# VHH binders against Gluconolactonase (gnl): the designs that were tried, part 8

Target 1, 316 residues: Gluconolactonase (gnl), of Zymomonas mobilis subsp. mobilis (q01578)
Amino acid sequence: NGSTIGKITKFSPRLDAILDVSTPIEVIASDIQWSEGPVWVKNGNFLLFSDPPANIMRKWTPDAGVSIFLKPSGHAEPIPAGQFREPGSNGMKVGPDGKIWVADSGTRAIMKVDPVTRQRSVVVDNYKGKRFNSPNDLFFSKSGAVYFTDPPYGLTNLDESDIKEMNYNGVFRLSPDGRLDLIEAGLSRPNGLALSPDETKLYVSNSDRASPNIWVYSLDSNGLPTSRTLLRNFRKEYFDQGLAGLPDGMNIDKQGNLFASAPGGIYIFAPDGECLGLISGNPGQPLSNCCFGEKGQTLFISASHNVVRVRTKTFG

## First folded at step 16 (VHH)

Design i4 (from j4 with S109T)
Fold by OpenDDE, look of step 18:
Structure i4 (fold): chain B 316 residues (1-316), chain A 125 residues (1-125)
Amino acid sequence: as target 1 above (316 residues)
Amino acid sequence: QVQLQESGGGLVQPGSSLRLSCAASGFTFSNYWMHWVRQAPGKGPEWVSIISRSGSTTNYATSVKGRFSISRDNPSKTLYLQMNSLRPEDSAVYYCARESGYDRYESGTYYFDYRGQGTQVTVSS
């Protein structure tokens, strides 16, 4: 595409070590109904990203541009009438096994996709016999455990969905041995999550306008939360300033800087919690998620109808 | 001035086909995502279909998927809706709408800053 959007706003001089404010925000993909869950696949040198409402997973390379990777990406066709708002895949990560692990909103499961054969398999689809709502995002620990969120966004009528089996919207941890723990059941709209490099912190966003928060959980040696603190409430940005979006997807660089979607764009937080800057897109078009790719210094951002990339100084 | 004008509606029998058109003017048509929405008597508006700027991405409500096809011709600034295998429940006023935004979170709705006057589609034996 070659076009650019948005701008980078500096809140702290510390941002300069992470990102140059003059860096263009380049559009690499467009015509996406709603872009989500970008993930860089290093072995193939390509980007995958989801379109949950369109039920499509797309692939991007610098040379070939955009192509369809998986259709349907989530729920199999035909889609049952009146059950799903978003039948497609959402957040994605490359697992330790080299597979693409997918928070599949439509299938209501954590799925694996082989990056070469594109064959799909179920990792987990229930907790204590109750089906997940619509898994949204996931994040791996070094041990191979995976944290994931399960809000109702994929379901028609959300919490009032006729097919919803859980009376909560959970955050879960799946251990490598297959143990599944519910680690949070009190958030109204758990969405994005990320682990600090030292894995002592778990960041979780809540994409609820009534409680538009990013929380930071302290983790014990077993990777389980012991307490949480509020990193940031975005009510001002959402209500007072009328900025588009809610706390959504997030990622983290090697130094522990958090890149978190919220009203207005991708906010950059230092490990100590200071907000250093903001990457914004087109007015009225929220930035939903992000990931690092290429050689580690490219931040890919799902930007509503587009996917963009930003060259960074820091490494993912 | 932005204008959208629908046409092509009418009275048809079940199983028949219709092709709706929407003529756009007063703005750069190719810069906008476009939608079809419909409203039946006594019911609220129902989203029907969406098409991207280039037309490369389309999507449909479950109720019309497989039967309806949205398309656009950017040079002529025209939006189309091919409706096949029409059913009585498809009877409604159909509107062409220009997208101005959307909420993908709680409401799950698209926002439209402009729409036409609509064209009546009636499917009856």
Scores: ipSAE 0.915, ipTM 0.954, lowest interface PAE 0.5, mean pLDDT 96
Fold by ESMFold2, look of step 18:
Structure i4 (fold): chain B 316 residues (1-316), chain A 125 residues (1-125)
Amino acid sequence: as target 1 above (316 residues)
Amino acid sequence: QVQLQESGGGLVQPGSSLRLSCAASGFTFSNYWMHWVRQAPGKGPEWVSIISRSGSTTNYATSVKGRFSISRDNPSKTLYLQMNSLRPEDSAVYYCARESGYDRYESGTYYFDYRGQGTQVTVSS
């Protein structure tokens, strides 16, 4: 609407190639119950984002502002009592087919949505006959494989949900030929993820305050993890500094700089792992996810009750 | 100082309607998301409804959706809850509450920094 929030903090002069710290963090949407999963739809020049507890997928353009794109965005209504915390869609990406692929927490599936007809269809909803928990985020490889996370955030009582069928919270890879691999079963709260541009690395966030980590997985030529290293632990930021949020959504620019949600806001990491800067909301305001859009030099950020944007020098 | 004062409760028969009001003072009312929370004897607090700053976004607990309607009038600094088709299970003390946060990652519950004294709603035949 014309207001701004937060601030940008520089930790390294290398940030200067990515964005100007004086750039405003502009509020473009308000009155969102909880914003998540923004995606820029290039064919049509609009932003979509999820409001998972409201069960709404919302659309934004500069001329029309915010409107409802899908309601329900996830689970069909009426919602079964006592089963869902977040019945809506969450993470979203434009797939190789030009459709919106959705980590659909309430439908407990990876779904796809035709952006013209708004018709929804299931891509995958189970692994070896067991339903997913509540898919949260996803990311495509260049070959059209999709990596996605399956934490229990959509389910009432989380890991103790009466309807949870898996005894783990997985990270999965769906290949273009339809093969589904469970590539990580040991994270307590896998959430956001991104691939490096050369696809040798998969970043995965864990949204657990007991282990608030961003992990980096080395990938083999088949896109499968062979090892992992810790990019960053955020216990100090969460417990000692009291900063809002936990490791959540992420995205990557064309140069391989990672833009990752964690306590305090969106952190910017160079490909070598150096932390270059931080985009923060107002005190107590978490920033949960982000995407690049417009001509690739706008970073859209989900900021609790708001969606905000920041102009960048880099291209996403 | 921040004050929230609920009113409009009472004893009604099942199927009746009742409108609760919450008068706000001591803060810029239109800057806050507001909620209704209820508590029956011997039970913990139960979240009922949420409304955005402008009133454009609302949501409800599954148990009341379709029967209750939250609204606000920012010029008069008043929050409302229209309760239709009341049932005995709706009997509780109803509180209006000012949102201060949301624990999305752990409890999945809202935090409130202020709430009123409450108004009793009793539904009995």
Scores: ipSAE 0.802, ipTM 0.915, lowest interface PAE 1.0, mean pLDDT 95

Design i5 (from j4 with S54T)
Fold by ESMFold2, fold request of step 19:
Structure i5 (fold): chain B 316 residues (1-316), chain A 125 residues (1-125)
Amino acid sequence: as target 1 above (316 residues)
Amino acid sequence: QVQLQESGGGLVQPGSSLRLSCAASGFTFSNYWMHWVRQAPGKGPEWVSIISRTGSTTNYATSVKGRFSISRDNPSKTLYLQMNSLRPEDSAVYYCARESGYDRYESGSYYFDYRGQGTQVTVSS
């Protein structure tokens, strides 16, 4: 709609290779109940994003603006009273099959959607006979494996939900041949995740205000974690500075720079872990997730009631 | 400075309709997402409905969906709630409220920086 928000803060001169701090944070969509999970669909040149509490998957193009792509995007309506906080879809990625793979919080599954027919089908909805909680985000390896997170944010009462079947909130890896592995069971609120370009590292955010961390897992040649290191704890930003948000979605550029949501906005970390900069919304406005799109030099960001974009020098 | 004034409440029979209004002043009404919240005696506040700045996005609590309709008229700075098929459990003081935030990670509740004095809706049994 032509307006701008927020600001970009430089913490290191290394940011200059990634983006210009004077570049505007442009609002491209408004009137979204809660924006999440943006994905760029190159075949057709459009953005999809989720509105999980509204149970809508929305589409944006520069010519037409925002329209409904799927309603419902997740759980069939009517929504059972008292069971779901977010009945809709959440994180999304284009899979190796050209379909939209969806962390579908309301359906409690990883789903896929044909972008032409809009037909939905289940990829996986359980682990060892137990239903997932409410999948939140996902990320593909080059081999076509998908990593995804299963926090309780879609469920009323979270960990205390009457319909929750697992006593943990897992991070999973689904192999291209269909084998499903639970790779981390100890995080309280696993949320966004990303792989380094060489796939030696898996980044995972934990959205818990008591432990608001971004973790880095070292991966073996089979894509399984062998150890982990803390990238950053955000308790100071959340409690002392009162900044909006908690560690949430993330993405990575071709150079391995991590773009990660946390209290205050989207933080940019170099591969060595140095924090280079911060993209912030207006005061009190969380920035929850992001994706690269167009020709790889546009960062789309879900910003509460808005979707915004930032031009980058780097390629995603 | 900021003022929200609800009106249109009353005592009605089950199955009746009422239309609530909320007159806004002291701020740029069209820049804000607006809500209706209600509170029955002895109970905590209950979120009822949300409307976007332009009115293009609306949503409702499960308990009222299909019966209530939120709308706004930005030129007259007025928010509305059309309530159809009223039930005794809809009896409450209804408030219009200006959104200031959302607690997505914990309570799943909206925050409001201003709300009006409310208007009483009583559905007799």
Scores: ipSAE 0.777, ipTM 0.906, lowest interface PAE 1.0, mean pLDDT 95
Fold by ESMFold2, fold request of step 19:
Structure i5 (fold): chain B 316 residues (1-316), chain A 125 residues (1-125)
Amino acid sequence: as target 1 above (316 residues)
Amino acid sequence: QVQLQESGGGLVQPGSSLRLSCAASGFTFSNYWMHWVRQAPGKGPEWVSIISRTGSTTNYATSVKGRFSISRDNPSKTLYLQMNSLRPEDSAVYYCARESGYDRYESGSYYFDYRGQGTQVTVSS
C-alpha cells in the first residue's frame, strides 16, 4: 500500500505490448535479508520466495502479507562454522507433481517441498558420487525435465571452499526418468536459467564480473546443448556505469520474451535478442530474480531487502 | 550529521553477560538496516549481527549465534547487542554500523557508510 521504487526505461516501441512504462514498481514485502527465487503457487494463490542468508522460505499473499513458510529452508541448524555464506534455499519452481522444487544451496541438493504438509525430501544431491556445490536456480521443461545450476555462492570462499567436491560449477539436466546429465561445465558462475517456449533454446546467466554474460544454448531434440551464442555482455553496465547487480535470475513469458536480471535491473529481451526495456530499482539496489504470478500478468521481483511487483500486459 | 555512539563495553570474566548500546542521531534511524561488527587486535573486521528496519529479521555470525541477541528501539533511536556466555574469543572493539550495500556475488560482505568509534569488550581468561 503506497510504496514504490525505481523506474522503467523503454528502449524499443515493442515494449508497449509487454508493459506500460508508467506502471509503478510496488513494494509488497520489506525486512527481507536478501530476497531470491520467487515462485507463484497457482494452486492456492500465493507467492513463495527465499531468504538464503536467513535460512527462511517466506510466503506472501495480498491479504496476510509476509509469513514464514519454512524455517530452516535449507541446511539444518546449527550451521557448521565457516562453511556456508548462504545456508538457505534459493531458486524455486512448481514441478509437474505440484510440489515446490528447490535449488537448496545450504543442503547442497535439489529438494522437493510438499506445499500442504511442508515436508522436505531430496531429489538429487550428487553427480557421480560428488556432492553438488550449492544449487542456485532451476527451470522445468514441458516434459518434466529440470535444468539447474550449481555455482558456489552458498559456500564460504566460493571456488576455494574446503567442502567443495567438484572442480567445476555445473549446469545439469535431470530427466523425468531420473537420468542426470552434466550439460555445461565451463561457466565460472552459472546462475539463472530459462527455456524458450518451444524449448529450442536454453538461456543461462553467468554472474562473474569478469564475464558477466547471458548465454543462449541451442538444444537438440533430447534437450541437450549443441551450440552457444552470446545474448549480451554487461561489462560496460557493471564497470563503466557502476550499476548494481550481476547477471542472475530470469524468467520467460508466453511469447518468449526474456526477463533477465543483470547490472541495472531486469532487462526485457525479445525472442530475436533485441533489448526492449529495463526495470530498475533505486540507485544501488539490485534486482536479483523474478517470476510471473497471479493470473500471469504480475511480475514479482526480488529486490534485495524487498519484494516488488509490476503489472504486465503480457502473460507469463 | 550522522552520528553513532556505542557504549556498554568493559572487562568481564568468561561466562559473563554484557549489553552494548548504540545511540543514533542525524538520520532517520528506522529507515536503515543496522549491524554490529567487531575487530580484535591484529585482525580484520568481523561481521557479528544484522537487524532489519523494524527488527523483524535478525541474523548472526555462526560464532555468536545462540549467545548474542540484536535488538533495536526505533522511538529512542537505539541499537542493542545483548552478549551472553562471553568467551575470550569475543574480546574486540565492537562497532555499530549503518548498512549502505551488500556484495552478494563476490566478497559476501556488507558495506557500511557510517560506524561509531566503538566500545571495547575484554573477556579475561
Scores: ipSAE 0.815, ipTM 0.918, lowest interface PAE 0.9, mean pLDDT 95
Fold by OpenDDE, look of step 16:
Structure i5 (fold): chain B 316 residues (1-316), chain A 125 residues (1-125)
Amino acid sequence: as target 1 above (316 residues)
Amino acid sequence: QVQLQESGGGLVQPGSSLRLSCAASGFTFSNYWMHWVRQAPGKGPEWVSIISRTGSTTNYATSVKGRFSISRDNPSKTLYLQMNSLRPEDSAVYYCARESGYDRYESGSYYFDYRGQGTQVTVSS
């Protein structure tokens, strides 16, 4: 491709240590119905990203470009009529076992995919006998625990879905020993999440226009929340400025800078909460998620119909 | 000026096939994702199909999947909808629409800045 989109806006001089404002936002993939959940796979040196509505997982390499990795990526064919609006995979991470862990919205489960054989297996698909709504994003702790969100976005009519079994949209923690904890049930649209490097903070976005927030949860020594504080409300950007998107996916660099999708693009927050800058894409096209890849200084961003990359000074 | 003009509709029997066309003008056709939407009497608009700029990505509503096929010819600036195995419930006015955005969150709907006048498709015995 080689084309560029959008711009980087500096809000603080502190941004300069993280990202040069003149850095091009390069398009590396196009023709995606809706791009989500980019993840860099070190072993193999390639990027995976989801297309939830198309039910496709795609692969990108610098040399070969874009190819199909899994089709279907989520729900098996045939898809039942009227049940799913996003039957595909969503957020993804490489687990400690080297497998691709997938928030599979259509299968309504956390799944594992072998990056070589592409074989799939279920990690967890219910809480106390009730099926998940449509898992959206996940994030690993150093101990191997995985946090994940379970909003209704994969389901037709969302909370009013006929197949929804939970009366909440949860945030969960799965420990390495198999214990599953519901750690938040009060968010209307939990979406993206990320852990601070010291694992004392969990960031969680809420993709609700009535409460477009990014929250910061304080975690105890067991990795469980003790309290939360509001990092940022994006009502102004959404309603007053009419910027595209809602708080969505997020990632974090080694220094604890948060890269979070919200109305207008990817916002960069310092560990102390100061907003340092904004990566914007095409007008009217939200930036939904991001991940670091290559040698750690490339930020890949799912940008609606496109996937883009931005060279950073910081390391993921 | 942006223009979209649908054609190819008509009265057909169940099980038959139709091919709709949409002639685009007034803009760079190959720069836009295109859609078909339909509206039956007494019902709201229903999304039918989407196609990417190059045509490499297509998708369909569950109600038409396996029966309908969307395609495009960028050099001639034409969008197509091949409709096979037509059913009475497929009866509607079919519109060609140019995508201007997408709300993946609450509405799950595409935004269209332009659409044609539509072409009537009636499936009846």
Scores: ipSAE 0.896, ipTM 0.943, lowest interface PAE 0.5, mean pLDDT 96
Fold by OpenDDE, fold request of step 19:
Structure i5 (fold): chain B 316 residues (1-316), chain A 125 residues (1-125)
Amino acid sequence: as target 1 above (316 residues)
Amino acid sequence: QVQLQESGGGLVQPGSSLRLSCAASGFTFSNYWMHWVRQAPGKGPEWVSIISRTGSTTNYATSVKGRFSISRDNPSKTLYLQMNSLRPEDSAVYYCARESGYDRYESGSYYFDYRGQGTQVTVSS
């Protein structure tokens, strides 16, 4: 594409070590109904990203541009009437097994997809016999455990959905041995999450206008939360400034800098919690999620109808 | 000024087809996502269909999927809605609307800054 959007705003001199404010925000893909869950697939050298409402997973390469990777990406056709608001896949990561693990909102499961054959399989789709609401995002620990969020966004009428089986919107941890733990049941709209490099912290966003927060959970040696603290509340940005978006997807670089979607764009937080800067896109178009790719110094961002990339100094 | 003008509505029998048009003017048509919405008497507005700037991405409400087809011609600044296998429940005023934003969180709704006066579609025996 080659066109650029938005801008980078510096809040701290510390941002200069992470990226230059003059770095262009380059549009690499367009005509996406709603872009989500970008993931770089190292083996193959391509980017995948979801379009939940369109039920499409798309592939991007520098040479070939955009193509369809999976259609449908989530719920199989035909989609039952009145049950699903977003039938497609959402957040994605490359697992330790080399497959693409998918928070599949429409299928209401954590799925995995073979990047070569594109064959799909179910990892987990319930907790204690109750179906997940609509898994949104996931993040791997070094041990191979996977944390994921399960808000109701894929379901028509959200919490009031006729097919919703859980009376909460959970955050879960799936251990490599198959043990599934509910680690948080008190968030109204859990969305994006990320682990600190030392895995002592779990960041979780809550995409609720009534409680637009990013939380930091302290983790014990088993990777389970013991407490949480508020990283930041975004009520001011949402209500007072009228910026588009809510706390949404997030990622983290090797140094522990958090790249978190919130009203206005992707906020960059240092490990100590200082907000260093903001990557903004088109006015009124939220930046929903991000991931590092290519050689580790490219930040891909799902930017509403577009996907963009930003060259960074830091490595993902 | 921005203008959207729908046409092509009318009275038709169930099972018939109808093609709606929306003539756009006063803005760069190809820079905007476009939508069709409809409103039946006594009911709230219902989203019908969406089309991307180039037309490469389209989507539909479950109620019309497989029967309706949205398309656009950017050079002529025209939006279309091909409606096949029409049903009585498709009766409504149909509006073309220019997207100004969207809420992908709680409401799941698209925002429109402009829409036409609408064209009446009545499906009846």
Scores: ipSAE 0.927, ipTM 0.962, lowest interface PAE 0.5, mean pLDDT 96

